# Miniprotein binders against Ferredoxin--NADP reductase, part 3

Target 1, 346 residues: Ferredoxin--NADP reductase, of Oenococcus oeni (q04hb6)
Amino acid sequence: MDNEIFDIAIIGAGPAGLFAQFYAGLRELKTALIEATPRIGGQITALYPEKTILDVAGFLGISGRDLVNELKLQTDLVDSKTFLNSEVTNLKKIASHFEIEINHHASFLAKSVIIASGNGSFSPRKIDVPGSSEAEQSGMLTYLLPGLSEVADKDFAVVGGGNTAVDYAVELIDHDCHVSLIHRRDNFRAMESSVTKLKNSRRTNFLTPMKITGLSPKKEKLEIELQSVPDGAVKRVSVDRLIGGFGFTASSRTINQWEEFPEQFNQGFLTNEAQMTSIAGIFAIGDASIYPGKSDLIATAFGEAPTAINQAVNYFDPDRGGPQHSTSLNKKEVFKHDRIKSRYNS

## First folded at step 5 (miniprotein)

Design a3 (from B0 with L24M)
Fold by ESMFold2-Fast, scan of step 5:
Structure a3 (fold): chain B 346 residues (1-346), chain A 81 residues (1-81)
Amino acid sequence: as target 1 above (346 residues)
Amino acid sequence: SEKVTIRIEGDSPEALEKALYEIMERALELGGEVYIEWEGNELTIEVEGLPKEALERIKELAEKIARETGVKVKIRIKEEK
């Protein structure tokens, strides 16, 4: 990263972080949103994208995926930077700024930090074989389904033996894809009807019992090296994309190694009513935060985000007044959006 | 070392989410590693990296959640391969 100084660095692109990014943009703050995974949405995207959410104000029932999409549309209205595949591996204070270390080597400075990393570290269980990091970086290895429009007749491999992998494979064949299903056993821990559907489909090729031993990204295709579990025989297949369906891992946070590590209680960062942690200039919101009387709801996080942003401004620029009105965006630009119209936009 | 596998079935996403967070939080507090697979109305939680006594406490928590919420729970503690 260059020697750019941000007003606010937000850690975690779940719903709390996305709304904080949007609100910071309404205040015209130079903001970085930092997300360890390749996707926004946090736990919603990872665990329950299809869950109907009933307790977010303004929506009469909305799926997790649709809520994340709505939040992204809001963030697209403001000038802000989002860094994906960027794990905050250290946080330290240098004079009046915070230095945020990304992936153990890159760093940049911010005047304040908002921790919005959610409740526990949920990440896809990853394939760890030669070439897997390169395949993921190229986009040829992913752990979530791609957009399903325009994927017809593409060749996918799905690896895993549980409901996640089987349901990914079912969704892909329902969108006219060809699927090679890879699993180290010849039976699956998944709903029988889904497995039967895959077995009866001409679009499904079962590569069982086999394990992946290597991945090699080529310009247009991913080459997968497979080894037979019973006899060790090696087989190679070529696909457009590989999807890992192993589920998710929750483990100790890398955050435990930060030089500036705020006080925690029950795995949440203790905050006061200003959302400020035990370290001045570091704030926490959403499920990453804890305080007396807190409700662990998305709606609560949406209220905490503006509080944290406004108090961060008070911390690094106390002479800058609070916002009197949350429509500080250029109204002409906002009203050009398909869902926001007025007579000023003609 | 030993691991506990907890399979939870329920028609309420809210009940499954509550079970996940309570079990995960307890396991992480005890220093364990948690593997999660959630699809539709079935949630599977695997906890490892803890001594047998701690895994038994995780089992007891899962059984308590089943009694309180009505979700169906199948639990196994065994040596990992």
Scores: ipSAE 0.035, ipTM 0.494, lowest interface PAE 5.9, mean pLDDT 81

Design a30 (from B0 with R7Y)
Fold by ESMFold2-Fast, scan of step 5:
Structure a30 (fold): chain B 346 residues (1-346), chain A 81 residues (1-81)
Amino acid sequence: as target 1 above (346 residues)
Amino acid sequence: SEKVTIYIEGDSPEALEKALYEILERALELGGEVYIEWEGNELTIEVEGLPKEALERIKELAEKIARETGVKVKIRIKEEK
């Protein structure tokens, strides 16, 4: 009927969600991956990108950032859609489908749902200064990069001192934008090569140490009021857009407002061995799930993802059967990838 | 309502991670809202939406973690108008 209906909606782009997306793609399912934050990788990207992870099979020690990058390379091999800066604000059942509400104003349908949201709902931390709500409503303040095809020679401000803000600034200068990087300290806690790239670029202006004290949307530009730390001297700058890159909020409250909310124990969704929650057609994996004997490891989540995907298929399309000796994925497309092509050139 | 801001400084990413996840688990278990900023050796955790008694429990936990891991902890409780 409706060609826009997804077979599966995966909530959360942490390691569990990314691997579930990849495996769903190997099964040729029409998949939506939905992430509340502006970046993939969940808690790994936000909290410990530089930590060496020792307990993921197949890697002799890997950083959090590199693990997320490897998972993204796998998902890029399959036909799937990823929606960032997209909080699932309601989930309800309509006949044989689920309606997934995004950011209180958009919705789409899926035949099944995989909850992979980790230890809670995460959303971008928002700026709270005079004029911020008006700036956000006008689209002049965002927490995600804009479409980059039409931004050349535009003026952006990015506020934040971590990897998110620095990576946003790098992406913008790589698309010929001018960037004013605002941070309350003189030092940035991000990859040294990215910071060096920004320092060497004529397109970057460092506004440090400064804090934002007000925002004034004008007809075509956003005026930003800045205050020097610690002396309080005031400066104003005018930009096309401001992008916030300063961490995230973790809360259980938004999920608890869903119309279809599965049973929980210790803030995890109770599942059976099929990763099925108390609601038929809704599954949970990774740190979002709990069952007797569960190990809170990334490796455990990787095993849970294929189970949940295959059981979701059994739920909405029982005649499709299980995975074959090989997936229905087009082998020619897989072997076109540069990292695979040199090994299996055929 | 009141909020607790916990400033954590340490040279060990493992110690900062331990502090973050223990505080996050406790705060979410109690129904709180948590704001997190982690920049290199500095971790800031803000907890809101909980009664004063629950915020005091989170403060106790942060102080316990500081004693056990050697991270430096500075805690501020502020009344939100």
Scores: ipSAE 0.080, ipTM 0.530, lowest interface PAE 5.2, mean pLDDT 82

Design a31 (from B0 with E37D)
Fold by ESMFold2-Fast, scan of step 5:
Structure a31 (fold): chain B 346 residues (1-346), chain A 81 residues (1-81)
Amino acid sequence: as target 1 above (346 residues)
Amino acid sequence: SEKVTIRIEGDSPEALEKALYEILERALELGGEVYIDWEGNELTIEVEGLPKEALERIKELAEKIARETGVKVKIRIKEEK
């Protein structure tokens, strides 16, 4: 019983989950935000970071990337934990708590659960070449960014041509890594400024147009076999780690395997007016939820998040009472942020 | 196991997004697994884990979206090995 128990576990770091995490923090709840991928933003980050979003109140045409950044700045104001690279592979009820299984092996307890996984769980799309399974088992092939505090001067290869691969490469060089960027074409379908940054960096080596034809884990390094496109000339390179940046897969299969699986209607979890699913203590918000009259908008999810958080508190601590009209953060904490400080103290 | 690959090309990000959401919603409703790759004006959606009849429904939905939005769609259904 001395293991730390969370008040709320939020599954999915899309806009709904990020705002739920922020609001839970304002209520001073011990919160875990759990995201299967290495990045926050969910579908926005994976699919349309450059799209101009017109229907979020308070913003006159904001890009997906900028919206996610604004949500992150809000969550940075509160004391909460975010677990990236963490897929919820099972959900089980044990007495008065929920056991959340992560990546088929680790688990922890929470008093309530908020499902904010969007239209499905996102998992990395995988490479299928000779040696790829062995490379993945060795930890030398991953599809998610490593912890970036100890990677300076390491050699990485990133394979892929879209925003995922390019963003991975940019983040790695910003942390003093050397990056070999592998793509089957000479052109990248990614933000032009990011590609330009990589081209101007002495830390980036472009291996294009090339495709991976084999992987061989050695004692200290991963050997990558590359084939030139279209002529088929073979080249080998050695790196500390290969990161696959092929984007993400959306699937309902993992959720369908949960021991506590709430009732669905038209692919969404059916909720009542409290955002509660068919299972007491489990809530759903955003695109993961469905109820009569629901609008599938980011703005709708932002309203659902506080409702779900407040009802989760009512479920596990009914004597705590409702939220204050003012935030739970003290004045000094909010004024520590440069933007807010400029408005009120400068 | 069979899969359907839908390649969508359009100059409107809004049309591509609409196509993605409608196909994703339908495929997940049917219990399928969806792979998405969106690069500029080209969107590729791969759906697998469904019987052939369900994949044909996804194909018909993609064709309907092409007619209604003007995006260009190339569809391929094949057995995965």
Scores: ipSAE 0.028, ipTM 0.502, lowest interface PAE 6.3, mean pLDDT 82

Design a32 (from B0 with E39D)
Fold by ESMFold2-Fast, scan of step 5:
Parts: C-alpha cells; structure tokens; sequence
Structure a32 (fold): chain B 346 residues (1-346), chain A 81 residues (1-81)
C-alpha cells in the first residue's frame, strides 16, 4: 500500500467519488478511493436509501440504494483500490507528490487529489453498554450487514427501530437467516410493508419493548442481556452476531486541519471550471465544491468527475493527452457482462 | 451539553431534503454530531455535542425552515446522558 504511488487519490465514496473512480479506471489511471466510513454511497446510503431520485439522467426514477448499486457495478468493471474506515486526517505536499495521512498514522503518496467528501463524514451510531467494545473487537457486534453468501441458518440479532434496522432484518430473512429484532418500543419508524413482512415471517422474533443492557462474547456466540422497558425484567439471548441499526452520526470535517487546505467559500472549496482548487494538483467535485452557478445535484457531480480526472492528468502528466471520445476500456470481460452485450469480433 | 431532536413531517420530498441539508450544514459548521433518519414522510434529525446556545440556533433555523416551506416541525431539547 505505502510502496505504491497512485496517480489520483479520491476522498469520499459518495456518488461523485464512485463515478470519479470509475472514470479514472476508464483512463487506466492508478487510483485510490478513500472513505472514512465502513460503507460506500455517502449521504445516499446513510440518509435516504429508499428515496426515489428523479433527477439523475438515464433513470426514470431510481431509489438511492439502487443508484449506489449501479455505481458499484460500474466501479467493479475497472481495476481500482477502495479503502474503507479510512479518514484523511492530513494532506501534505512533498516535491511533486501529495502525502495522504489516514487515521492520524498511515500514509501513502498520490500525484493528485480529488476531494469528493460531500457534506461531511458519516459513521454508524454505536451501542454503549458493558461489553460492547469487546463484542465489536471480536466481530460479534457490527453496524453493517455481513457478506450474505454464507449466513443461511445463522442467528442474528438486530437492534434499532428505524428503517436501517428493519431493512437489515428484511435482508437477513431473505437470505434464510433467523433474526431477533430488538427495539425499546413496540412500534417502528419504518416502512409499514417491511414491518409487516417481518411480522409475517417465522424467521423473525420480536424482542420489544426491550433495551440492551450488556453484551458478553462467548467462544462461539454473543450473549445479549436485555431489560424490559415497562418493568425492568432481565432476559438473556444468545446469537451468532448482533447488528446495530441506529443510523449514522455526522461530525465536523477534519479537512480544516490539513497542511494543504484549499480556499473555501460558504463551507465549500472554491473551484474554477476545471474543478481546480486554489492549490495546484488538488481538485474538488460534488457537494464539497462550490463555484458561481453551481447546482447541488448528483447529475452535476457526475459531470464534474470526468472534468476533474482529465484536468488532474493534465497537471501530473501533460504529455499523456486527452481522453478518447469512446471508452478506453476494450476488454472482453466488460463486453460479456450480463447487461452489456457487444459485437466484439476480434 | 444538551441535544436537540427535530422531527420534520411533510408531503414534499424536496422540502424535507432542503430542511435536512440546511440543518446538517449548520450543525456541522458548529462542530456538532448529527444523527439522521428518514422514514417516508418524517425526517428525524438529532444534534448533540454542542453548547445550549448553539443548539438554540439550530432550533431557530428549523423553525425558520418550517415557516418558509410549510413543513411541520417538532423540536425537543434534552440533556445528553
């Protein structure tokens, strides 16, 4: 990781960053996509995965979740590295490269940087009870769904009362898991159809109204201590894993601490029409950027991404020239993708 | 410090999104931690980690958005614990 110099480091895996990663891959650039949270999708995944988005070109209405999934399918077509749980805590310029500090310790080099961090960092809201740190360290407590190919007939507990928890529970029962759904109330702030699906499933056990008061990792299972909200009665259950579905926290940006900190206006990085910030070699796109006449739309970010990538190339390798008018990726694997059929004849 | 909980109800997804963006931006400017949950017609925003004066400014912003967009807003300030 540290022994590889990237052409472009992209900060933030929201829609702008994902599309920038994909387009950089079409240009066969060595790219790193760096995301502070444990998941891609940025604000869309964190805040409104079920919202119908009407103003993304090429889709006659698409949910936030489906849009992120489509962007992921595009990035899967190109060779690029994604680093999750990786907050950029400093940017420093060293000769012709940028040193990117991650989580106050790890670092690597890139020839250029694209800031695509949106409105701020989002992280899962965590359980704070006796034993929760140990449970998380053991992998028995997580805040995201596990890989779903190997979970059939396992016992999960999901805790939370909103769409995040309910959606996790639905996904798990759809993959043949057993789910204990824990919530401090007998009602849920989630889509009625999803809650009804869980109530009609024999794979779902409702542990409501109850709150978690302790967690104890055992050799093969996690023991969860529950307390009845009305009367304080204590009950214990044993599961393979606990998933916290409390939503996300957003915190103030750490970007202000960077040694190479571009000029801002109204909380965004000022850019020109080339998406260049005040610092040569650093670009900004999407909601992280601001310029006269900017629209804060996903569609706008998609147009900004190729501009920033191409101008970054002009910055660090002007002899490479501009992009081809068609895709530069001519690989048989791409043409044979289930939704891409081509008359490749040689 | 205290926390503020803002529940916003409306029939317009555009109005809810505008409210979300403006409140999120102000809370992050002030150094707060924000929890957000969207459940169809209701948007819940919790802001914590700020002094009472800063939370009051966020409350005032939410009330202003309600007047300008017609969304229904319920605001509650609690001591964090």
Amino acid sequence: as target 1 above (346 residues)
Amino acid sequence: SEKVTIRIEGDSPEALEKALYEILERALELGGEVYIEWDGNELTIEVEGLPKEALERIKELAEKIARETGVKVKIRIKEEK
Scores: ipSAE 0.016, ipTM 0.478, lowest interface PAE 7.3, mean pLDDT 81

Design a33 (from B0 with G40D N41G)
Fold by ESMFold2-Fast, scan of step 5:
Structure a33 (fold): chain B 346 residues (1-346), chain A 81 residues (1-81)
Amino acid sequence: as target 1 above (346 residues)
Amino acid sequence: SEKVTIRIEGDSPEALEKALYEILERALELGGEVYIEWEDGELTIEVEGLPKEALERIKELAEKIARETGVKVKIRIKEEK
């Protein structure tokens, strides 16, 4: 990464981190949002994208996925940088700045840090068969959905039997892809409405009960070797991409190895009412934070984000003062957002 | 490799999330890997990479959570090759 100095580095692109990024942008702070996984949304994207959330103000029931999409539309209104596939592997204090190490090799400086990592990092659960490493390296095997703007008429395989795999398959057919859904059982433990949608679609081919036994990247396509369960018959299919939908592995170990590691109480970073941790210049919000009277709600995290951002400014630039709450946000951007929203009503 | 599978059902999403994170933390503290899947109001947690004695402690924690929160818990410990 480059040697520029950020005003604020936000660790974790869950709901808390996304709203913190948006608010920091409204304050015209040079911000970096750092996310270990290839996709935003944190726990919501990883664990319950189709769950109906009832306790977020302003929405009369919204799916986890749609909430993340709405937060992304807000962040798109501000000038801020997002770094995906970027695990914070160390945090050090150097004079008046923090050095944030990414993936054990790159680093950059920030004047303050907001920890918004939730309850640890989530990584996709990976397939382990001959050829899987090569397929992943070539980009033909992934564990999260690709960018969906250029996938029409492409052939995808999705492997898995839970909500993750079924949701991936639904998104792909909604973007005019052809999907081969691979599962070792002849039934799915996923939302019945989603499974019914896939069964009623001519774009879905069910390869069940089958398991993957090998992957071979070819010049234009990925060749998948499949074995029928239980009779052991082998067949091969050719697709543009394979997506593994096995769920996620969770780990908090990397955070616990930071040189600047704030004090914890129970399983969160202890903060005061300013969202400040035990280390000056490091703040925590959302599920990563704990303080007397805290409510573990997304709505609570949304209130914590502005507090942490404003207090971080007080820490590194005490003469800057508080925010100017202006109604002069560009009306074109507000109108543009509403146009996007009306196109994608859920 | 030894594996424990914990299936948790409950009417409260908050109780299910609390159960998930308590089990997740204990498993990670003991050096295990945790795999999570949400399916039709059921939370499935698989813990791998721990000796049987550690997996029994995860089982005991899940049973304690069930008693305290009212979630339904079904636990199986199997050795997978």
Scores: ipSAE 0.012, ipTM 0.419, lowest interface PAE 8.1, mean pLDDT 80

Design a34 (from B0 with E33W)
Fold by ESMFold2-Fast, scan of step 5:
Structure a34 (fold): chain B 346 residues (1-346), chain A 81 residues (1-81)
Amino acid sequence: as target 1 above (346 residues)
Amino acid sequence: SEKVTIRIEGDSPEALEKALYEILERALELGGWVYIEWEGNELTIEVEGLPKEALERIKELAEKIARETGVKVKIRIKEEK
């Protein structure tokens, strides 16, 4: 533990948590965003990155992936820390602060806590073969589709036999990619029309029945070692990226084991109008929270986040006062960054 | 320890999503471990690490959701090694 004390610790990097991090940054609060999975976006990234979302104000339809990207661009405007692959395994009160334990090993202190964990954590089911960890670390093995604006004429491999893998392959060929579809069996447990589309496409190469036995990242490409299921013959293919389409797992027992565990009612943490739970200094927002009249929408969570942040400040520093009327950032140099220019000057 | 497997079939992604999150929330509240596989119009949820009484409560919730939303649910509770 580095004796660093945060003003606010936010648990969960779904839409609610990302917006809370951004708003905390606008108030110049020292903030930690803690996410159990390797990626931001919560259930959107895990379950429906391609789904068109119609009920977020300000957008006439936006994909889940693009919404998460937009939220990340907002957080990039402020000074904030994000800890991925970091599960909060205990929450304990020590004098006027909360001790946040991460992965049963590390801990740090925060003056307040915002629970934004949604309905649990999701992670992709992963391939486990020699070289897989190295391939994932290099970005050559992923479990979600990449941004599709600049992938034309690139070579992808997709591994999996269900709708997840088949849908990934369809989306890639629709964006002019070449796809090698790898599966242990000659048939797919997926929508027949999607499989037929892939079979009729000149952009699809079926590598079935085959299993992956090794991965080797090279400078520009990923080498995949395949073994034929019936005869054991070994084949090697080289692609730009491999995408695993095995679906997702959800797991959490840690929240219920925290020393400071707020009261739950029905499907969430009970809060008052200040988004404060039964434990003073601990707040909940988004799908993790419940109160009379709550609507379970992303838009509702966006309203809850500023309320929770401002009330957390009232809790640990009541003399600091309310937020500025202006939402303008104080650091004008932030708007000169290349990503910010593409957002605000296009 | 025992395991409950819930297979849900429905034509509405919204109904499947509702079933997923209600069952997930209940299982996590009770201290269970959850496996989820969602393929098209079929959702499979496995819950383990809970005593039989808690798994029966999750089964009852899944049956209630089926009655309220019209999704088809097939439930199996078995003892794991």
Scores: ipSAE 0.000, ipTM 0.171, lowest interface PAE 20.0, mean pLDDT 80

Design a36 (from B0 with V34I)
Fold by ESMFold2-Fast, scan of step 5:
Structure a36 (fold): chain B 346 residues (1-346), chain A 81 residues (1-81)
Amino acid sequence: as target 1 above (346 residues)
Amino acid sequence: SEKVTIRIEGDSPEALEKALYEILERALELGGEIYIEWEGNELTIEVEGLPKEALERIKELAEKIARETGVKVKIRIKEEK
């Protein structure tokens, strides 16, 4: 990110941030959605993607993963920019704009900021062995699934013993990949049906109980050094990509270092009914925000997002006005999407 | 600084979520660094970067949650050199 000026920088790609970006896109605003982790969905994706959510209006019950997928489909309908693996390490106010610092190095300008970082930033727990930094920089080590349209007949290793690793392995074999599943124990703490599916597949090779002790990027392939947990015997395997399926680290440390740091109460940023923080031009929504009578629900965040977007517009462009009444809105290009067309043109 | 590891086991996803949320909120409020791993019916929370007095308060919170929800907790406090 360089000389581009955004109308709004949205920090955090949890449900609140995703919906804020979608709504901003419907208003034809230039927005950047900035996410510290390699995955969208925030706390839901990190901690309980399989949980059935009952208190989101419009759904009779939806898994966390499916809710995030539906929110992503909405953002895909609008002209939007999403930056993953992008931690906001500083906010500065420069004249009429905010300078957004990413990963201590890159920066860009925005006319306003919406904080949607939830209860803290989440980063994937990383493999820390000789060669892991080089493997990640080369793209051969990642912590989320690749695009599934281009992976058929490729060799993947997935490391981890929980639902994340097992779910990654299942999705990969469902897309005709070969998967070596690495875990330090012979038992997995994951959905029994998923583990059974992997055990019954010719596409899955179990490398258990084993620990990764080194990574070496080679031309075209990644070499993984493994040690048997019982006896320390060394084995080497070669794959197209390694995917880490470990837990996540949560921390508020980076946010506390911002030059423009809004007033907090009980870990949340204090806001008024317009979602405005103590700093003009900075707004907060979702679990990152707090105000009298607030409920920490996804449904509440969905109402806060449009309010924050519309008030940000009032802050940096008061002559633009509010959104048009729904009954007078012209059809947008979003209605050309096949899923929406099938709903209305039956 | 010291580190606390809280291992929580329970058959109720609601009880595990309640424990996670309350411990996460308290630890972040105190400025701690947190590692979370949730696998099936086991939730592990590691908190570091806080003085012993703050870690003891997090321990007390975890014990209170165990009493209220019936989840099983195992708590370990170590000095991390």
Scores: ipSAE 0.032, ipTM 0.494, lowest interface PAE 6.8, mean pLDDT 81

Design a37 (from B0 with L20F)
Fold by ESMFold2-Fast, scan of step 5:
Structure a37 (fold): chain B 346 residues (1-346), chain A 81 residues (1-81)
Amino acid sequence: as target 1 above (346 residues)
Amino acid sequence: SEKVTIRIEGDSPEALEKAFYEILERALELGGEVYIEWEGNELTIEVEGLPKEALERIKELAEKIARETGVKVKIRIKEEK
């Protein structure tokens, strides 16, 4: 167990978890936001970043990606700690604390837990070759597209044969990147028009039929070892980043193996009006939660997050008191941001 | 082992989102492993690790969603893995 104790561990960095972390920060709580994937945004980032969202209050239409970016800007206003590539593999209760196990290896303690994992644990389907863990830890191997505003003229490799890989490659060349597309076959199970666009682009290099046999981070570049499928010939290429485009796995298996597993109804964690699960000190919000009359909307999750945070405080520190008016929280930090226009911005 | 592949196409983002959540929730409730791709107006869902009976229930759900929302659904059950 670690010597650092968090007030709240928030599981899942989708919209619900991001807003919960922000609100907890406004209350000056020490929180850990834990995300199994390499990116924040949960299902929005993984599945539909370009979808126009119409039913989030305060926005007259916003893309999924832009909504996640706005939520990240809010969390950047507060003291917050986010752990990416971190799957919660066990929850255990020890006296008045919870032990949160990460990736079957590390653990830490929190006074309370908020489950914000959506409709299950989303994990990218991963490559498993020598050096892949090191490449992923260095950020040179990822499974989601990077922010695309500053990637022009960079060299990417994308590996995969389906729509995910092909569409990643198309998006990258549309942002002036160079892409090496790696696949074990000469054909792609993807939209014909997208494959044709890649074949007609001078920014695309097809490395097919080839498989990845090793990865090695080298001085700000990733070296990829490739083997020709038909003749076994070995080739090496260097890129700024490798993106795995194999799609995602969603499973309840890991959560169902937690020692502290709250009661479920219809795949959601059953909660009361305080967002409290069947286990005292564990809360659930967003699509991970279910209660009579619940609407599965992002807007609903935004209302649930403050409720869960405030009730978690009541659970582990009942004498702390309730929240002050939101506009009065962390005034010094909030008013320093250029987009928050205030006469008091110092 | 068997898998079911469901391809859903529609111009309504709300209908695609509804199909995605209902099928994902059912598959996870039944203990399945789900692989998802969502690209513009097309959603592909692959479900593995379930007995044939459970995969047929997922197929029935996808067909019901198509009838109720007007999305186009192509379903393939294949014996693999």
Scores: ipSAE 0.012, ipTM 0.395, lowest interface PAE 8.1, mean pLDDT 80

Design a38 (from B0 with E46W)
Fold by ESMFold2-Fast, scan of step 5:
Structure a38 (fold): chain B 346 residues (1-346), chain A 81 residues (1-81)
Amino acid sequence: as target 1 above (346 residues)
Amino acid sequence: SEKVTIRIEGDSPEALEKALYEILERALELGGEVYIEWEGNELTIWVEGLPKEALERIKELAEKIARETGVKVKIRIKEEK
């Protein structure tokens, strides 16, 4: 890294971490948001992007995906750095700062740390065949749907036999894509109506029962090698992209072995009312934290984030004083975003 | 090696989330690997990498959750290959 020293490093880009990043930015703190997976949104993005959330104040029913998008719009109003595909593999205390180690090799320094890693990182369950790493690095293998406004007439393959894969396929054909649906069995464990819709669509090609045995990225297409489960016959198909729909893997908190590892209770980091862990300068918020009387709600995490940020400032810069009242912030900055301007200004 | 498959249906997203976290915490505490698929009002959890005795404990927890929260649960323990 470039020897940059952050005021605050936030570990985990779920809703708690995203709001902490935004609030830290409002306080003009030099902030790093560090996320182990390639995506923001944590558990929401990984497990229930289409779930309607009813218990977040200010939204009359909002999907998980839309909530994450709204949080991202807020963070875009402030100056902050986000590191994706960046697992915090060690945390050390060096010369009055914390050294945050990323993926066992890179590191940087921060004056304080906020743990917002949820109940562990949730990531897509990945395919493991020759060429899969290269295909993912090239962007030709993904585990989420792409932006659907620009996919018409493209050829997709979707692999998987559950609701995730079937619903991905349905969404793609509804946006005028051609879909090759790959599954190792000739039946699907998914909603019958969705499977029937795919069977009745001229845009769906069923490659069942077949398994993927190799992936080869070419300049403009991904070549997929398939093997018939009954007779072992090999077939190759070329698509614009492959989407894996296998569900998700939860990373265990028990694999965290940081040099500075705070005390836990029931696999959560124990905190006091300041959101501070057993280690001075390290805080925890959201599902990563536990304290007497905690409510396990997204709304609770949103309240915990400002508390942790303000107490982190008290830890490394006690002379800075308390937070500014939100309405005392530069009015011009608040109305810079086009969406806000179009809503409140002509 | 064996795996347990837990399929949970409920009209309350909050009840499904609670069931997920209780099962997830227990499985991870026992050293298992958890795979999750959530679609609308249906949640499927697979737990792998544990001996049969530990998988039976997870099954018992899922049954307890069904009794206490009213979610509908279907559980299967099968050998993997």
Scores: ipSAE 0.007, ipTM 0.318, lowest interface PAE 10.3, mean pLDDT 80

